# Ledger of designs, part 8: VH-VL binders against q08179r182to404

Target 1, 223 residues: q08179r182to404
Amino acid sequence: KLIEIRKKTSEFLHETLEESNLITYNTIENAEKKQKFLNFFRKLYSAKEGKIMTFQHDEISAIAQMFKNDSVLDNLSRPQLAAMSKFMSLRPFGNDNMLRYQIRSKLKDIMNDDKTIDYEGVESLSQEELYQACVSRGMKAYGVSKEDLVDNLKVWLELRLRQKIPSVLMVLSSTFTFGGLPKENYSKAFSPLAEKKETKSKYDDLLDLYYDGILQVLSSIPD

## First folded at step 20 (VH-VL)

Design s1
Fold by OpenDDE, look of step 22:
Structure s1 (fold): chain C 223 residues (1-223), chain A 119 residues (1-119), chain B 106 residues (1-106)
Amino acid sequence: as target 1 above (223 residues)
Amino acid sequence: QVQLVQSGGGLVQPGGSLRLSCAASGFTFSDYWMYWVRQVPGKGLEWVSTISDSGGRTYYADSVKGRFAISRVNAKNTMYLQMNSLRAEDTAVYYCAKEGRDYGYFDYWGQGTLVTVSS
Amino acid sequence: QPVLTQPLSVSVALGQTARITCGGNNIGSKNVHWYQQKPGQAPVLVIYDDYERPSGIPERFSGSNSGNTATLTISRAQAGDEADYYCQVWDDKHHVFGTGTKLTVL
């Protein structure tokens, strides 16, 4: 039942995210960043038009870093906020501002928890703690081995703390990564390029999946 | 404008104790992790301690573990460093520092406080 | 126990470009931050996350990070740029600073 709920929630978020303006007009503080931003989305639009485009992880990361949690949340619709809340294991209630507040509060907690885990080590967490940590971040946790939970959190920390991906985008990306969405729902017109590693680990695979999810989220930004 | 104003420090004998204070203004103090960094005169920078936003988590460099205690009172916008069992090698200028908007760096620093441990 | 290695000193002529390096094993995979410290003053952040500039830092300051070397570049050096410069990373549950570089403007 939980898997089905997650799947439905993920699908709903995917459908409604296309209607959301995630981009608060970038105050053009840096001309180079602006150009990079425009080029990236032009490439995405080309992909939507049926051209097969490939994106590198660093390219995706660079663009993702230009987004802010507050700006993204401010542009989510009520259904999206509700869905996101459920995906984060929150109980959505109240008006839109209340939902945003709850999500912001949860994101803040997650952000602090990320730092804590980074200082203390993912390996220091109990299975229950790992489970809760993954659940709160929108990851699949039920029926997942401790080892896989550890890998999931390591990837999360890499993206969030090292690559500086906003937590809101991370949670949204988790809907694509762990929501069990049919492959049909993914645009094959764009694909992230994995770093050329001679041997791919489970960690690397998970990292690739997250970047794919992030790319999907970014592609859902309306024209 | 972000400001970090330090107080305390001074001369102390080996085995003695000192308490440093760092008063913060110009930002929401309770939203940021805070740090202590020290610098031996004429030498480089060394991380000393970290405290989480709520103060619930604290971390220390191995060189000061068990002797130093970092704390904060968010209602007063103040962070402290209690230094016990001081050693000559603890002689340094101590800086309080604020975490940046992102993780891993320090965007603002206090003016520094000299701690001298000498017999 | 990573060590970030910096040259002890770098000299630059007025108006010329200075480059300060920070060496570390696979440092290119980490986020490198840079601080400027003038005599008797606290450090000032001049670059964070390899290449980002804080507000108020001149565009003359730039950063790069690749492989085993991060570099702080100061173009059109001014007399006021004379200072100690430190690189810094987060590594294995510790904040690690470089050994520091004294920049002299001639």
Scores: ipSAE 0.876, ipTM 0.957, lowest interface PAE 0.5, mean pLDDT 91
Fold by ESMFold2, last read:
Structure s1 (fold): chain C 223 residues (1-223), chain A 119 residues (1-119), chain B 106 residues (1-106)
Amino acid sequence: as target 1 above (223 residues)
Amino acid sequence: QVQLVQSGGGLVQPGGSLRLSCAASGFTFSDYWMYWVRQVPGKGLEWVSTISDSGGRTYYADSVKGRFAISRVNAKNTMYLQMNSLRAEDTAVYYCAKEGRDYGYFDYWGQGTLVTVSS
Amino acid sequence: QPVLTQPLSVSVALGQTARITCGGNNIGSKNVHWYQQKPGQAPVLVIYDDYERPSGIPERFSGSNSGNTATLTISRAQAGDEADYYCQVWDDKHHVFGTGTKLTVL
């Protein structure tokens, strides 16, 4: 049931994100960041069949850091807020401002849990705690091995706590990793350090997958 | 406008106890994780303890674990450090600090209070 | 246990550029924060997350971090920049501070 709710809400969000103004060029804080924004999206919009564009993880992180949670939430419609709430396993109620508050409160709870896990260690979590932590973050967790749950959480902690990816973008990225990347996908994320390895770890593959999800969120922003 | 005003401190014998206070103003105290950091005179800074925004989680450096207890009363905008079984090596200036807008750094610090442990 | 190594002292001529280093194994994978401490005062955050400036910190303060070295750069050094400087990271369940650097403005 949870899988079906998340699949339906993911599809709705994927179809409607381009209609929302998640960030505007003029609100970007300085000229250097504005230029990075322009260069990135010019490259992203050039991606098409026969011309696959690749993006380094650091490049994607720099753009993602320009987003602000409150600005993104303020620009989502009520149906989008309700879909996001349901994806996050919240029970939506009240007016638009109450929905935004519920989402902010849940994101705050996840952020506090992320910090707690970082202080105590991922290894301190029981299998049930690992399962609940992954589910609450929008990850597929049913039937997943303990070792894979650990890697999924480590990727989340790396992106949120080290790379400082905004919480709202993390959840939106989860909709693409849960609901599936588009069949026609002409943009790929990569890590230069991981590409030097003889074989990539499962952690490295998961990190690439989550960055691909972030790329999908960014690609939904209109020209 | 953010202010952290500390009180407590002073001279205490080895094995004694002391409680430090940190009164906060200029921000929503209950939204932020809080910290204690100490500095031995002539030496560097050392993290001592962390408390979550609700007070439900507390963490300590190994050197003070079991002897120090961090707490907060959000209704009073005040954090405390209860220091028990004090040793000479606990002699330092103690600072309270506020977590920044994101994870891992301390954006505002109290004025510091000296704790001296000596017979 | 882990140590962030800083030079004991750095000198800079008035109006010139000072660079203070913070050395640690693979520090480039960590977020580095910098604090200024003037005599008799509490530390003040001057750089966070490698290169971000808090409100009220002048643009002449900047930071970088790669490989095994993070660097705090102070352009157009002023007499008021004379202070102790500490780097700091989060590492394996602990907040870790550097050994500290005394900056002297000549």
Scores: ipSAE 0.807, ipTM 0.920, lowest interface PAE 0.8, mean pLDDT 89
Fold by OpenDDE, fold request of step 23:
Structure s1 (fold): chain C 223 residues (1-223), chain A 119 residues (1-119), chain B 106 residues (1-106)
Amino acid sequence: as target 1 above (223 residues)
Amino acid sequence: QVQLVQSGGGLVQPGGSLRLSCAASGFTFSDYWMYWVRQVPGKGLEWVSTISDSGGRTYYADSVKGRFAISRVNAKNTMYLQMNSLRAEDTAVYYCAKEGRDYGYFDYWGQGTLVTVSS
Amino acid sequence: QPVLTQPLSVSVALGQTARITCGGNNIGSKNVHWYQQKPGQAPVLVIYDDYERPSGIPERFSGSNSGNTATLTISRAQAGDEADYYCQVWDDKHHVFGTGTKLTVL
């Protein structure tokens, strides 16, 4: 039941994100960043049109860093906010502002928790703590081994704290990564240049999945 | 404008205690992790302590663990460093620092306060 | 603890380009931050996350990080750029600072 709910929520978010303005181009102050932003999305749109485009992780990260939690939240629709709330194990209630507040508050908690975990080490967490940490971040946690939870959280911390991916995008990307959407629905057009290292670790695979998810989120930004 | 104004410090004998204060303004103090960094005169920078936004989590460099205590009162926009059992090697300029917009760096610093531990 | 190694001193002629390096094992995989410190003053952040520039910092300041070396580049050096510069990273539950570099503008 939980898996189905997550899948439905993921699907809903995927379908509706294209209606959201996740970022206002004009909010980017740096001219170089603006150009980079434009080039990225041009490439992304080309990919949507069926051109085979490859995206590097650093390229994705650079663009993702231009987004802010508040700006993204401010541009989500009520249904999206509600869905995101549920995905984050929140009980959505009230008006749009209340929903945004709840999500923002939760994101803040996650951000602080990320720092705490980074200081204390992922390995220091109990199974229950790991479970809750993953659930709050939109990861699949039910029925997942402790080892996998640890790995998932490590990847999260890498992307969030090292690559500086905004938490809102991370949560949204989790919906793609863990939402159980059939791989077939992911346009093969977005082939992240997975450095085919012959022996990809589970960690690397998960990292790639997250980048794919982030790319999917970014692809949902309207033209 | 972000401001960090420090107070306290001074001369103390070995084994003595001092309390440093850092008053913050120009930003939502309670939303940011805060730090202490020290610098021996003529030397480099050394991280001393970290405190979480709520003050619920604190972390220390090994060199000061068990002797120093970082705290904050968000209602007063003030962070503290209680330094006990001071040693000569603790002699330094101590800086209050604010976490950046994101994790891992310090975007604003206090003016520093000199702590001298000498007999 | 990781050691971040910086040259003790770098000299640059007025209007020329200064480069200050920060060496560390696999530092390219970390986010490097740079601080400027003038005599008797507190450090000032000049670069964060390898190449990002805080508001108010001139475009003359730039950063790069790859392999085992991060570099702070100061183009068109001015007299006011004379200061100590420190690199910094987060590593293994610690904030680690470089040894510092004194930049002299000639």
Scores: ipSAE 0.883, ipTM 0.960, lowest interface PAE 0.5, mean pLDDT 91
Fold by ESMFold2, fold request of step 23:
Structure s1 (fold): chain C 223 residues (1-223), chain A 119 residues (1-119), chain B 106 residues (1-106)
Amino acid sequence: as target 1 above (223 residues)
Amino acid sequence: QVQLVQSGGGLVQPGGSLRLSCAASGFTFSDYWMYWVRQVPGKGLEWVSTISDSGGRTYYADSVKGRFAISRVNAKNTMYLQMNSLRAEDTAVYYCAKEGRDYGYFDYWGQGTLVTVSS
Amino acid sequence: QPVLTQPLSVSVALGQTARITCGGNNIGSKNVHWYQQKPGQAPVLVIYDDYERPSGIPERFSGSNSGNTATLTISRAQAGDEADYYCQVWDDKHHVFGTGTKLTVL
């Protein structure tokens, strides 16, 4: 039920994000960040042309941090705002400004919950609380083991609270990741932490998956 | 301009109580989590307590848990620290601080309030 | 529990580059923040998230973080940079501050 709504809204967003100007190059703060932006999107363009490219997590994070929640929301059309609202389990109604307010309010609620969980510990959540925390963030939760729910939530906290990925991009990225771990893609994030290990944990695989989701959002931006 | 103006403090005997205040201006107080951090003379900084933007969540360092209570009144743009069962080791300058635009750091600090606990 | 170790003092000649270190186990995986505290004053944030400068902090202040060491770098040191400096992280449900470094500008 919820899965079907999320599938439909995700498909709509994936098809229409290229129509939106989610970031403006001229608003990027300084020359170093502008150069990182240009280098990243040149590399991404090569990947779209069929060359196999890998991106380090730090590269992806640096670009994602350049986005602003309000600027992204201001550049979404009403149908996109409605789709995003439905994905987030909101009841979209009213004009564009009301939809933006609803989304901003939900993003703030999730961020406050993220901080609360970080202070109290992921391990302090009951099975029901863990399930609800994952569902509210756009993660697959039905039929998922407790161990996997914990890992998913830890990856979310790492990305939002430590890697500073903007809340709006976290939600948009969820449209690519809500189906769970197995996903094929020719462009694959390279994990600095996992690469230094003899074997990769499921947490590291999830981290790669979520960074790929962020990369998918970034790749939806027109050249 | 962001300002955090503290009041309260002073000399108190062990076992006594004291209430610190932190009045905020220049930003939307109700949007930010707030903190108390203390500095014992001759020592470094120590996080004491955290309060969520609504006041619905509070957190404490182990050294003060059960004795200190952080609170806020958003309508007054003011945060408080109620300090009970004070001990000599609580002697410090107490700072209130505002969380930054994002998580994990303190971008603006109050001027500090000295609390001295001695017989 | 975790301790962020800083040198007790660092000296720098006027116009030269000062480096203040903050040591911790795997600190490179954490976001490190830096505060300047002049005598009788409250701390002032000078670097957040390893290398970001808040508005009003000169470009001479920079930060780096890898492995077990984070570093605050102050180029072209000025007399007004003389202060105590503290690093800080979020770690395991606690905000943790470094032991503090007194920077003396000669």
Scores: ipSAE 0.821, ipTM 0.927, lowest interface PAE 0.7, mean pLDDT 87

## First folded at step 22 (VH-VL)

Design u1
Fold by OpenDDE, look of step 22:
Structure u1 (fold): chain C 223 residues (1-223), chain A 119 residues (1-119), chain B 106 residues (1-106)
Amino acid sequence: as target 1 above (223 residues)
Amino acid sequence: QVQLVQSGGGLVQPGGSLRLSCAASGFTFSDYWMYWVRQVPGKGLEWVSTISDTGGRTYYADSVKGRFAISRVNAKNTMYLQMNSLRAEDTAVYYCAKEGRDYGYFDYWGQGTLVTVSS
Amino acid sequence: QPVLTQPLSVSVALGQTARITCGGNNIGSKNVHWYQQKPGQAPVLVIYDDYERPSGIPERFSGSNSGNTATLTISRAQAGDEADYYCQVWDDKHHVFGTGTKLTVL
C-alpha cells in the first residue's frame, strides 16, 4: 500500500510539475550563467521535440545550482505542495502558505541533518536512523537493506553538500528515482551521461539514477 | 551588513582558562552554523570548532578536544569559546566565522582575538 | 591528514596576472575555497566552490580546480592585491587549509 501511495503521489507530482513554473525569470546576475541556463533549456526543448539529447552530470549540476528552495516552493501549486508534503511524510495542514512553511521547515531540518551526518559519518547511524533519514528525504526505505540505505544517503550527501543541488530539487527528484514509476513515463529523449568509469558500483548506479531524476524535474519547467 | 565582533582573549598562564565571545549582526544568526578558526602568528589557518544552528551539535579539532567548548545563545546572537587547560601551543589569533550560504566555506570573519599562553 | 600545498611566495608585476596553486590528492573532486588575508586583518573570502565569486570581489579574481591542482588567478594585479592567500577544503570531516602563499606585487 505504501509503495502504491508513493507511486500515485509521484505520478501526480510529475503531472502537475509540468504545469508549474519552478523558477521565475532568472534575473541576469551573471551573463555566462544566464547563457548556460538558456543553452541547457534549449537542449531540453530539442529533446522534447524528439531529438535525442544527452546531458553530463556536471551540466545538470550547474543548472540545478541556479535554483533556490524558496523560489521553487513559491511556484508550486497547492496540489503539488500537498503531494510533496506527503512524500516527505508530512501531514498537509492549512492553507498554501502553511504548507510551504511546513515544507520549508522540514527542508531546513534536513539540511542541518545533512551537515550533522556529514560530520559524524553515515556509518555511525543506526538502521532506524538511516530509515528515518531516507524517509524524510523521500527515498524508498521500507524493505531496503542497511547497506543500501547507507549508499542512498551517501549519494544524497554528495549531491546536496558537494554538488550543491538544492534540497527541494533533491526531494522532487526522489519522486522520479524512488517513486516506482514505469520506465515508460520517463522521456527517453534526454538522459544523463554517466562519467566513464571502468567499473560501476551500486553507488554509481544510484548516483546516475538521481541525476536522471534531477534532469526530469528540470525538464518539467515550462518553456 | 554582516558583522562579527569578537571580545575576550588576552594573556594567560599554562593551565589557565579564557572565554572568547563573538557577537553577530546583519543576518539571522540562528539559521547558520558557526565556526572558530585560529592562526598562530606568522603561520597558517587551523579549524578549531564547529557549532550547529541550534547549538545541539558541536565538533572539535583533535588538538582541542576535551579542553575547548563551543556554545551559542541565539537569543543574544552570540557565540562563545570556552578554553580550558590552555597550552603554549594554543597561542594564536582566534577568529569566529560564519558559514556561507552553501556548505563548507566561511563567508564572513570576525576581527580576531589574540590569545597568548605563556608562563 | 590531507595536506594542501601552496607555494610559499608568488611575485607579480603590476598589471600582470598572478596564479597561485593549491595542490592536493584528487583535489579536483572537492570544492576549493580561497581567502585573502592582509597583514593584521582577518581573512576575506575571495572564491568559493572552485570558481564562484562573492559579492564585492572584483572580476579580476577567478578560480579553477581540476585533477590535483586548484588555481587562484588574479588578473591585472594591483598593489592592493598584495596579501597572503589560503586555499581551503572540507575533507574527511575536517576543514583543511592550505599552507598559504605570500603574493608580492612588484
Scores: ipSAE 0.877, ipTM 0.957, lowest interface PAE 0.5, mean pLDDT 91
Fold by OpenDDE, fold request of step 23:
Structure u1 (fold): chain C 223 residues (1-223), chain A 119 residues (1-119), chain B 106 residues (1-106)
Amino acid sequence: as target 1 above (223 residues)
Amino acid sequence: QVQLVQSGGGLVQPGGSLRLSCAASGFTFSDYWMYWVRQVPGKGLEWVSTISDTGGRTYYADSVKGRFAISRVNAKNTMYLQMNSLRAEDTAVYYCAKEGRDYGYFDYWGQGTLVTVSS
Amino acid sequence: QPVLTQPLSVSVALGQTARITCGGNNIGSKNVHWYQQKPGQAPVLVIYDDYERPSGIPERFSGSNSGNTATLTISRAQAGDEADYYCQVWDDKHHVFGTGTKLTVL
């Protein structure tokens, strides 16, 4: 039942994110960043038109860093906010402002928790703590091994703390990464280039999958 | 404008104690992690301690663990460093620092407080 | 503990470009931050996250980070740029600072 709920929520977000204006182009102050932003999305549109386009992880990160939690949340629709809340294991109630407040509050908690985990180490967490940490971040946790939970959180911390991906985008990307959607539902047009590592670990695979999710979220933003 | 104003410090004998204070203004103090960093005169910078936004989590460099205690009172916008069992090696200028908007760096620093441990 | 290696001193002529390096194992995979410290003053953040400038820092200051070396570049050096410069990273549950570089403007 929980898996089905997650799947439905993921599908809903996937279908409706394109209706959202997650960032205002004009809010970007730096001319170089603006150009980079435009080029990235032009590339995305080309991919949507059927051209095979490849995206590097650093390229995705650079664009993702231009987004802010508050700006993204301010531009989500009520259904999207509600869906996001549910995906974060929140009980959505009240008006849009209340939903945004709840999500912001939760994101703040997650951000602080990320720092704490980074200081103390993911390996220091109990299984229950790992479970809760993953659930709060929109990750699949039920029925997942402790080892996989650890890997999931490590990837999260890498993206959030090292690559500086905004938490809101991370949570949204989790809907693609852990939503249980068939691979066929993902646009084949997006080919994130994994760093050529001779041996890919489970961690690396998960990292790649998360970047794919981020790219999917970004692809939902209109030019 | 963000301001960090420090007080305390001074001369103390080995084994003595001092308490440093850092008063913050110009930002929502309770939303940010805070730090202490010290600098031996004529030397480089060394991280000393970290405190979380609520004060619920504290972290210390190995060199000061068990001797120093970082704390904060958010209602007063003030952070403290209680230094006990001071050693000559603790002689330094101590800076309070604010976490940046992003993780891992310090965007504002206090003016520094000299702590001298000498017999 | 990770070691961040900086040159002890760098000299630059007025109006020229200064480059201060910060070496570390795989530092390119980390976010490097830079601080300026003038004599008798507290450090001031001049670059964060490899290349970002805080508000109030002139465009003459730029940063890069790749491989095993991060670099702070100060173009059109001014007399007021004479200071100690420190790189810093978060690594292995610690904030780690470089050894510092004295920049002299000639």
Scores: ipSAE 0.883, ipTM 0.960, lowest interface PAE 0.5, mean pLDDT 91
Fold by ESMFold2, look of step 22:
Structure u1 (fold): chain C 223 residues (1-223), chain A 119 residues (1-119), chain B 106 residues (1-106)
Amino acid sequence: as target 1 above (223 residues)
Amino acid sequence: QVQLVQSGGGLVQPGGSLRLSCAASGFTFSDYWMYWVRQVPGKGLEWVSTISDTGGRTYYADSVKGRFAISRVNAKNTMYLQMNSLRAEDTAVYYCAKEGRDYGYFDYWGQGTLVTVSS
Amino acid sequence: QPVLTQPLSVSVALGQTARITCGGNNIGSKNVHWYQQKPGQAPVLVIYDDYERPSGIPERFSGSNSGNTATLTISRAQAGDEADYYCQVWDDKHHVFGTGTKLTVL
């Protein structure tokens, strides 16, 4: 049932993100970052015109870092906040502010758990702890081998703790990697691609997949 | 105006005990992980201990495990370092430090407290 | 026991560019942070996450990190930049500091 709920909420979020202005350009910290933002979104616009554009992981990370949690949450509608809450296995209650608080509280718990795991080591997790850690982060864990769960969690830690991808974007990106619709439902004229590396392991495949998810979230914002 | 004001410290004999305090202001103390970092006079910096925002998780450098205990009282905006079984090599200036807005760095530091372990 | 190696000292002429290195195995895959410590004072964060500048730190402080070397760059060096500088990373369950570099402005 969790899988079905996540599929439905993912579909809703994918369809509605384009309606939200997740960041205000004027809130970007400095001129250098503003220029990176403009260059990135010009590149996305070229992809919307049907040009093949490849995005490096580092450039995706730099742009994703600009989408601060509070700014993103403040720009989501109540139905989007409710969908996000349900995806995160929360029971949504109350008005917009209460939904944002519930999401922030859950994200803080996940971040503290991320730090704990980084101090203690991914290898210190039992099978049940590993399963729950992946489920709570929006990953498919049902029917997944232990080795793949370890790689999923290591990718999450890399992106959240080292690449500094904001927690709200990580969850939104999970909707594209967990149960979102195939890209084929979007216009062929808009086909942004993250860089592809020669794959050495499942970890590398998962890292590429998550960067594709982050890119999909970023490509969903209005022109 | 983030401020970390330290107190405690002083001279103690080997095998003795001492408690350091770090009083925080200018930020929501209960939202942040906190740290102790020490510096032997004339030497570099060494991480000593970490405490989670609630105090439910504590971590220590190998050199102090079993002898030092980090704690916090969020209602008082104060972190502590209980130092037991002190040795000469524990002589250092001890700094408390705040985790930055993200993971892995120390954005604000206290003024430092000298601990001297000597006969 | 990982070690971040820094030169013991670096000298720079007033108004010139200083570069302080921090060497470590595959440090380019880690986030490097830099602290300035003046005599008798606590460290002050000057660069975090390789190249990010905290509010209040002048633009003439910058950072880079690739391969086995991270670098703190101080352009248009001023007398007030004379200090000890430490790099720091998170590595294998530990916060690790560099050995420290004394910057002398001539």
Scores: ipSAE 0.793, ipTM 0.914, lowest interface PAE 0.8, mean pLDDT 86
Fold by OpenDDE, fold request of step 23:
Order: structure tokens, then C-alpha cells, then sequence
Structure u1 (fold): chain C 223 residues (1-223), chain A 119 residues (1-119), chain B 106 residues (1-106)
């Protein structure tokens, strides 16, 4: 039941995310960043039109860093907010502002928790703590081994703390990564240059999946 | 405008204690992790301690563990560093610092306060 | 603890470009931050996350990071740029600072 709910929520977010303005171009103050932003989304548009475009992780990260939690939340619809709340194991109630507040609060908690985990080490967490940490971040946790939970959280921390991907995008990305959507529905057009290192570790695979998810989120931003 | 105003410090004998204060303004204090960094005169910078937004988590450099205690009172927008069992090697200018918009760097610093441990 | 190595001193003529390096094993995989410190003053953040510039910092300041070396570049050096510069990273549960570089503007 939980898996089905997550899948449905993921699907819903995917379908409706394109209706949301996650960021306004005008909020970017730096001219170089603006140009980079435009170029990236032009490339995304081309990919949507069926052109095979390759996106590098650093390119994705650079664009993702231009987004802010508050900006994204402010532009999500009520159904999206509700879905996101559920995905983060929140009980949505109240008006849109209340939902945003709840999500924002949860994101803040996650952000602080990320720092705490980084100081203390992922390996220091109990199984229950790992479970809760993953659930809060929208990751599949039920039935997942402790080892995999640790790996998932490590990837999360890498992207969030090292690559500086906003937490809101990370959570949304998790919906794509762990939402159980058939791979076929992912437009093959967005092939991140997976450096085919011959022996991709599980970690690398997961990292790639997250970048794919982030790319999907970014692709949902209306032109 | 973000401001960090420090107070405390001074001269103390080895084994003595001092308490430093850092008063914050110009931002939501309770939303940010805060730090202490010290600098021996004429030398480089050394991280001393970290405190989480609520004060629930604290971290210390090995050189000060067990002797220093970082704390904060968010209602007063103030962070503290209690320094006990002071040693000569603790002599330094101590800076309070604010976490940046994101993790891993310090975007604003206090003016610093000199702590001198000498017999 | 990882050691971040900086040159002790760098000299630059007025209006010229100064480059201050920060060396560390695989530092390119880390986020490097840079601080300027003038005599008797607190450090000031001038670059964060390798190349990001805080508000109020002139465009003359830029950063790069790859391989084993991060670099702070100061173009069109001014007399006011004379200061100590420190690189910094987060590594293994510690904030680590470079050894510092004295920049002299001639």
C-alpha cells in the first residue's frame, strides 16, 4: 500500500510539476548565471523535442543551485504541496500557506539533520534512524537493507551538502528516483553522460539516478 | 545588516576560565549554525567549535574537547564559548562566525576577542 | 588532518593579476572557500563554493578549483587588496584552513 501510494504521488507530481514555475528567470541577478540558465533550458527544450541531448552532472548541479526552497514552494500548487507533504510523511492540513509552512519546516529539519549526520557520520545512525532519515527525504526505506539505506543517505549528503542541490529539489528528485515509475516513461532523451566507468558501484548508480531525477524536475519547469 | 559583536576575553592564568559572548543581529539567529574560530597572533585560522541552530548539537576540535563548551540562547541572539582549563596554547584571537547560506563556509565574522593565557 | 598548502607570500604590481593557490590532495572534489584578512581585522569571505562571489565582493575576485589545486585570482590588483588570504574546506568532520598567503601589492 505504501509503495502504491508513493508511486501515485510520484506520478501526480510528475504530471503537474510542469504547471509550476519553480523559479523566475528574473530572480537571477548574475548575468553569467542567467545566460547559463537560459542555455540549459534551451537544451532541455531541444531534448523534449526529440533531440538527443547529453547533460553532465556538473551542468545539472550548477542549474539546480540556482533554485531555492522558498521559491520552489511558493510556486507549487495546492495539490502538489499536498502530494509533497505526503511524500515526506507529513499530514497535510489547512490552507496553502499552512502546507507550505509545514513543508518548509520539514525541509529545515532535514537540512539541519543533514549537517548533523555529516558531523556524526552516516554509520553512526541506528537502523531506525536511517529508516526515518530516508523516509523524511522521500526515499524508499521499507524493506531496504541497512547497507542500502546508508548508501542512499550518503548519496543524498553528497548532492545536498557537496553539490549544494537544494533540499526541495532533492525531495522532488527522490519522487522520480524512488517512485517506481517505469523507466520507459522517462524520456530517454535525457541521458546524463554516465561516465561509463566499467565497474559502476551501487553508489554511482544511485548518484546517476538522482541526477536523472533532478533533470526531470528541472525539465518540468515551463518555458 | 548582519552583525556579530563579541565580548569577553582578556588575560587569564593557566587553568583559569573565560567566557566569550557573541551577539548577533541582522538575521534570524535561530536559523543558522554558528561557529568559533581562533587565530594565534601572526598565525593561521583554526576551527574551534560548532553549534547547531537550536543548540542541540555541539562539536569541538580535538584541541579543545572536554575543556570548552559552546552554547547559545536564541531568545537573546547570543552565542557563548565557555573556556575552562585554559592553556598557554589557547592564547589567540577568537572569532565567532556565522554559517553561510549553505553548508561549509562562514559568511560573516565577529570582530574577534583576544584571549591571553599567561602566568 | 588534511593540510591545505598556500604560498607564504605573493607579490603583484598595481593593476596586474594575482593568483593565490591552495594545494590539497583531491581538493578539486571539495568545495573551497576563500577569506581575506587585513591587519587587525576579521576575515572576510571573498569566494565560496570554489567560484561563487558574495554580494559586495568585486568581480575582480574569482575562484577555481580542480585536481589538487584551488586558485584565487585577483585581477586588476588594487592597493586595498593587500591582505592575508586563507582557503578553507570542510573535510572529515572538520573545517580546515590553509596556511595563509600574504599578498603584497607593489
Amino acid sequence: as target 1 above (223 residues)
Amino acid sequence: QVQLVQSGGGLVQPGGSLRLSCAASGFTFSDYWMYWVRQVPGKGLEWVSTISDTGGRTYYADSVKGRFAISRVNAKNTMYLQMNSLRAEDTAVYYCAKEGRDYGYFDYWGQGTLVTVSS
Amino acid sequence: QPVLTQPLSVSVALGQTARITCGGNNIGSKNVHWYQQKPGQAPVLVIYDDYERPSGIPERFSGSNSGNTATLTISRAQAGDEADYYCQVWDDKHHVFGTGTKLTVL
Scores: ipSAE 0.884, ipTM 0.960, lowest interface PAE 0.5, mean pLDDT 91

